# VH-VL binders against f1rd40r3617to3795: the designs that were tried, part 8

Target 1, 179 residues: f1rd40r3617to3795
Amino acid sequence: FNISVQSGYEAISQELCVVTCLKDLTSVVDIKTSSRPAMIGSLTDGSTETFWESGDEDKNKTKSITISCVKGINASYVSVHVDNSRDIGNKVTSMIFLCGKAVEDLCRIKQIDLDSRHMGWVTSELPGGDHHVIKIELKGPENTLRVRQVKVLGWKEGESIKIAGQISASVAQQKNCEA

## First folded at step 23 (VH-VL)

Design j4
Fold by OpenDDE, fold request of step 24:
Structure j4 (fold): chain C 179 residues (1-179), chain A 119 residues (1-119), chain B 111 residues (1-111)
Amino acid sequence: as target 1 above (179 residues)
Amino acid sequence: QVQLVQSGAEVKKPGASVKVSCKASGYTFTSYDIHWVRQATGQGLEWMGWMSPYSGDTYYAQKFQGRVTMTRNTSISTAYMELSSLRSEDTAVYYCAREGFDYPYFDYWGQGTTVTVSS
Amino acid sequence: QSVLTQPPSVSAAPGQKVTISCSGSSSNIGDKYVHWYQQLPGTAPKLLIYDNNKRPSGIPDRFSGSKSGTSATLGITGLQTGDEADYYCGTWDSSLSAGVVFGGGTKLTVL
């Protein structure tokens, strides 16, 4: 499943031509990293030219990026951009997505192995509900690894995100597959 | 509910070894790394290293490399720190501490074990 | 001696506000999360602030943490007699030998 870097669409009903337009919530969530927190800004600056690089804090440990949603924020998708072709010596070869209501009650929802040449976005769908904690566990062959971007797509409580009769499911799918 | 209970005070001679235990309860022992920190009388805190109860992996401060060994017994949720070739300068209170969520901060501490090294 | 620098002591009357500074470098505070510990006399340290400005459960909001550049600050408002203790900042240092480092500690006296 692919999702747009800037927005996401979900087809609710083909018969009614109703889709859900998700918003970028990256700026309203709290992000924590297992190392080098000073580089967190690079994960959300909208550029794949910058990156977060893990540091000594999590040497010989699993690296992680943790996203915490505040009340009223409902995350639907999390997307992570890596570029193993550029980041030689800092490759990501495994991603595990976990989600829960609290940091002590996380459940694994997705696991993916990445090719040593992988370049692009890895996206995980999240279970419904608010007050989510999303943790991405990252592993690679080296002591350090790089992540280029993180995106959180979802909706805010009280906001209408349903679009009826404006776009077809096929168009929505096409937009999701682009970039 | 989370508790770290350490072994009792130790008195050792120079050149000897000491092994301090730290029994964990109230949480899944293998889910959190254990760190060791010591404090000489009237002095500040000094970090010694960490041990992963899950894998047994360790990372020691350079100052203690070659003299410190951190281990665990998962069946009894107990971490151990052994310091060899003891010197008078090793006289201190030794603490075990649980690493917090995905970063090396210490959210729970043992009560401390006093180790006295004297001839 | 300590990698991180704290004032050796601070004092104030009950109800007042105090701040404790912690100075480091780009290889530690500038790049890492800063944490604060409270140590009451004769007791083990207790986590007070983690990840620069987060409070663990049970810590009242009169305790606050902040970080700017290569320095961190602990703030205590509504000072109480029970706050008399030693306070330590801590973080990770990547210079020479990577590991956890602490400040020298600050003794807070409530007048």
Scores: ipSAE 0.898, ipTM 0.942, lowest interface PAE 0.5, mean pLDDT 93
Fold by OpenDDE, look of step 23:
Structure j4 (fold): chain C 179 residues (1-179), chain A 119 residues (1-119), chain B 111 residues (1-111)
Amino acid sequence: as target 1 above (179 residues)
Amino acid sequence: QVQLVQSGAEVKKPGASVKVSCKASGYTFTSYDIHWVRQATGQGLEWMGWMSPYSGDTYYAQKFQGRVTMTRNTSISTAYMELSSLRSEDTAVYYCAREGFDYPYFDYWGQGTTVTVSS
Amino acid sequence: QSVLTQPPSVSAAPGQKVTISCSGSSSNIGDKYVHWYQQLPGTAPKLLIYDNNKRPSGIPDRFSGSKSGTSATLGITGLQTGDEADYYCGTWDSSLSAGVVFGGGTKLTVL
């Protein structure tokens, strides 16, 4: 299923299709950037009109956004919104998603190349388990790049996220699109 | 454990050059940038620049541009800082430092190398 | 002389709380992470606080960092004699001579 940025529905393959409703965990995770941390608020303000722009700290380095999950937070998906059509001179052409238990033990889980006109969300599924750190490495053709939003979907321990009932793939997709 | 071990003290005359080494161990050398910071006696810390052990890319503080050269030998996990045209005001303790995770803070430091410039 | 301004010295009795200020501008502290280093007499600096308020492993919770506007503050509670040292704030400065900058350092004396 295509996971919505606002909410995620995941069908678990069982005799009875159990739907898991994921929560937006963006407000309860710690976010770090490789430059201009004062602009981090723009990544999570719910608006694609604002953005984080990399600065001098990482001018000749790989740009990155690092998400740290606290205990009890289980991230399932991470989504990054970029708009290369608007951010001329600040384009993102590559995203590498890494995750692990600690910053020293990160593993690459996904790599995506973006065209020069890409506008929209890029999503990576996160492996299950005790993955507490998510890192997104960003590259572009210029010294600076822009990211407009970051979203983390998952579940909190102790909360039930399973919805009883059977839904079709089409219905699930529709709900994701409406979310 | 992470360690940065620097070369021994140096005594130089004005106009000479000095090359300080910094051997890294306990981590993947090419995964972290190395910075150089000096400290004159009784004075504060002064940043000199950084080098990527992976790419060899460097960035020097304006004050040292033209006089400082930072290099590395990845086969022995060693970074080097060479300062030329030495002056008396270059007398200081020179430190190599590892850049931390994804931002220019220094999580590990060498023990320092004393460089004395005197006629 | 230093881009970042620190008080040259602070002092307090054991068990007391002290704060060390670090003032900068919009081109550095204003939009950057601030870090703190401890330098014991005759030793190399040691990372004390990074990313405004995070402690590396081995640093006790007596040490804390905060940032507001163009200023940062290091807090030390339960002052111990072993805390007597020089303390430096550091950050990145986005100017024509962009790079890492340090405060002038603060000498902490435990009375």
Scores: ipSAE 0.877, ipTM 0.928, lowest interface PAE 0.6, mean pLDDT 92

